# VHH binders against Guanine nucleotide-binding protein alpha-13 subunit (gpa-13), part 4

Target 1, 348 residues: Guanine nucleotide-binding protein alpha-13 subunit (gpa-13), of Caenorhabditis briggsae (q4vt39)
Amino acid sequence: GCNSSSLNKLQVPEVRASRSNTPASQKSSDQSYSHIRLLLLGSAESGKTTVLEQVRLLYKQHFTESEYFHRRAFIYHNIFKCIKSLCRAMKMSDIGFADPINMGRSQSIIADEENHYGIFSKELAEKIKCIWADKSMQSLYARRSQFNLNDSAAYFLNNLDKINTLDYKPSDRDLIMAYVPTCGVQNVIFTASNQSFQLFDIGGQKIDRRKWATQYEGIDAIFFCLAISEYDQKMNEDMVTNRLDDALKLLETISEEPMFATTPIYLFLNEIDVFCEKLDVIPLSNYRKDFPGGDQDDALDFMENLAVAALGKRDKSLYRVYRCIAIDTQMMAELLSTVFKDIMKRKR

## First folded at step 4 (VHH)

Design s8 (from a12 with S102W; framework vhh_vobarilizumab_d1)
Fold by ESMFold2-Fast, scan of step 4:
Structure s8 (fold): chain B 348 residues (1-348), chain A 127 residues (1-127)
Amino acid sequence: as target 1 above (348 residues)
Amino acid sequence: EVQLVESGGGLVQPGGSLRLSCAASGFTFSSYAMAWYRQAPGKGRELVAGISSGGSTSYADSVKGRFTISRDNAKNTLYLQMNSLRPEDTAVYYCARAPSGWSRTAFELSGTSYDYWGQGTLVTVSS
């Protein structure tokens, strides 16, 4: 018997566990029934994040300091990930660097496991600039087939000196050009033509798609983003599946969902500028054997017909197809205005 | 080879919650004190929370009562439950392993260098 007066002790206090992960602001937004509810879908890097940012800029106009911080962090991260992917591609290629010193610089970039959400050191920035300026690297980038790159990365790499400063504040153009992945579910409430809309953005990567079905209830329209320029690229998740094939299968799955049988789908065929640029270097027929040949307009028509085919037996009144450049604010302003008017006409 | 891999970061609204995880490999996880650090732009790395091999916890004053550090030795995983998030919590969050043979908690702020750091995971608190 060792001190029996202390035998009956209270349970050791446990670490307080969170009971709910629902933010107060999200809960408040979910309680509004006056909004037209829009679901923004597409694979990763389809341009859906850019469409969301265009809506924020055109209809909300206010970014917080925290939002600037988040986007600035991902600009640095995306630059580093892009240059690292290019260095890996160069290592696996028959090309080799024009400047032999860049081989050592490239190896140090490949070995660097840091995520680089902050400004680059002078040493790292110089390595990146030297690698990017290499003539063999520029040739490799022109043939960026299968490298699974963000096509906006060249914009930031060409402007690295301006971006890599402690006082850097992203411009509206920089915000639009930035690739910021969506994890989980995000939403934006905005007003257009005196009508309130709520736009739900769900992560487009395969792991996030399991959450999509939880958001299907009460949707008034679907915005589906498809980057037609990715006809030559493979999925990051497996490095085997063609990105366009994955996106088309996803569109087919969404179009055949019973919950969406009478829900209009607005298709945004994005990156038509990058697509046309790639056609000059990477023939569409190398990836689409049924393409009969022709000019860039024939190729665009072919891609549009391919997307429409993925909609299956859907009634023509329940879809619209638009060719766009999501980073073009003027084009997107006109396009979104047309889309919102069509949606409002359906609801009356 | 020691590896620390963070996950669970993202964009969350003020007042929201987020759970960070750190998967540890290449060492006997249960024998080491572990910590979460964060770094805001233009600032040094700041200790957020520490947990000893025995399970004793310590927290920075700025997060005390809102954040909870825990560990699962069977899964070799470190966690940070973040509740009542504020814009000032915006930072890159890092998992760290205390030095070999060090008996102090990860909360010793003075003069100690941690052996290994994770890659970092970004947490942004914004409306």
Scores: ipSAE 0.000, ipTM 0.141, lowest interface PAE 25.4, mean pLDDT 78

Design s9 (from a12 with S100Y S102Y; framework vhh_vobarilizumab_d1)
Fold by ESMFold2-Fast, scan of step 4:
Structure s9 (fold): chain B 348 residues (1-348), chain A 127 residues (1-127)
Amino acid sequence: as target 1 above (348 residues)
Amino acid sequence: EVQLVESGGGLVQPGGSLRLSCAASGFTFSSYAMAWYRQAPGKGRELVAGISSGGSTSYADSVKGRFTISRDNAKNTLYLQMNSLRPEDTAVYYCARAPYGYSRTAFELSGTSYDYWGQGTLVTVSS
């Protein structure tokens, strides 16, 4: 996503739970409650919310007009936060803009304290377009992993003219590309192959993780999302901790949880496209000294081995590992179908 | 709807060459590992060659140095270049797609785990 936050007060009824647990997620394993219960876990911006949105779109959870308006607001907010982060990165890298006028434009963006949940003024939109088109900005964006920048920034900034209109309605792709922060617990009930499922999504930032344990009861399977492209990035919370190291430690903690001793973990190694793109510019060996070198497949195998190692002594029958691009709806359709069939086979 | 259509099979003399093609449709071809299997009369199916989404290749010992697997992601096509053909290579050759998210080499993946297979193309090597 463009913008991450687990704290927000814009909630969509029927889709998002309040900050407190839903009554359903506090139930023990009651056979009279016909849903297979899935817990979606991962650090902030791991792609878990995108997986939830893909489930909504693929398994026919239609969006209401109020839901579209809510997501539109966050799309504008995410675009503004993305460009502001890029301007801050330019300042921090001590790189001058190719067009000197953009220095003043960038400073005004950095100084802008508005949240921008609405359509941009003509002046603001032009300012954003000029900054994004700058040759020095494009060079910085090519090195974006060094500056902890959002992967969806280019998508929205390249489409600004199409979305900055009074009658804009987000497309399915826009919804998938946008980051709408999860506050508390969100859940979706859906049917696949005549089986009812309930998928629970919890905020992934450190502040929200204390709530995770309240959702552990009655879980049939865990979906753990890990963005492998984050191997070179630091946590927003401290700007010191490597994001991949945090995610691997979190996976280790979940795998060692006594309540999950016999619960299968479906590990989604997300952002393989961004990961492979980064390898050409930022060698994995710069961040992982034990990587022996090789091609993109060798690097992917290495990352998968790190994730499997984090699962510890867990029996191989109690996990599956999948490589994915959460924003690719066709890939996600195939992947989720495979996963749901595997889960159903375990219950037969 | 996923479709795999093989072509290029035929009758060749020992020592000859043949190139098989597999046209893929209905899925994002570039994202999947692909394989060639063969089945000779009265025998089970055997893995001949595999290629990952990134282009890494693996071969059965019986064909290593003689066969080359390759892919053209722009054309959604998988290829098998067969050189120095032997009578023992006579079989129906099948194009197969690995399950989504497969993270091992194609040679570690069981044939029973493959999602989709083509109809096959017959290769006959005889004097």
Scores: ipSAE 0.042, ipTM 0.477, lowest interface PAE 6.4, mean pLDDT 80

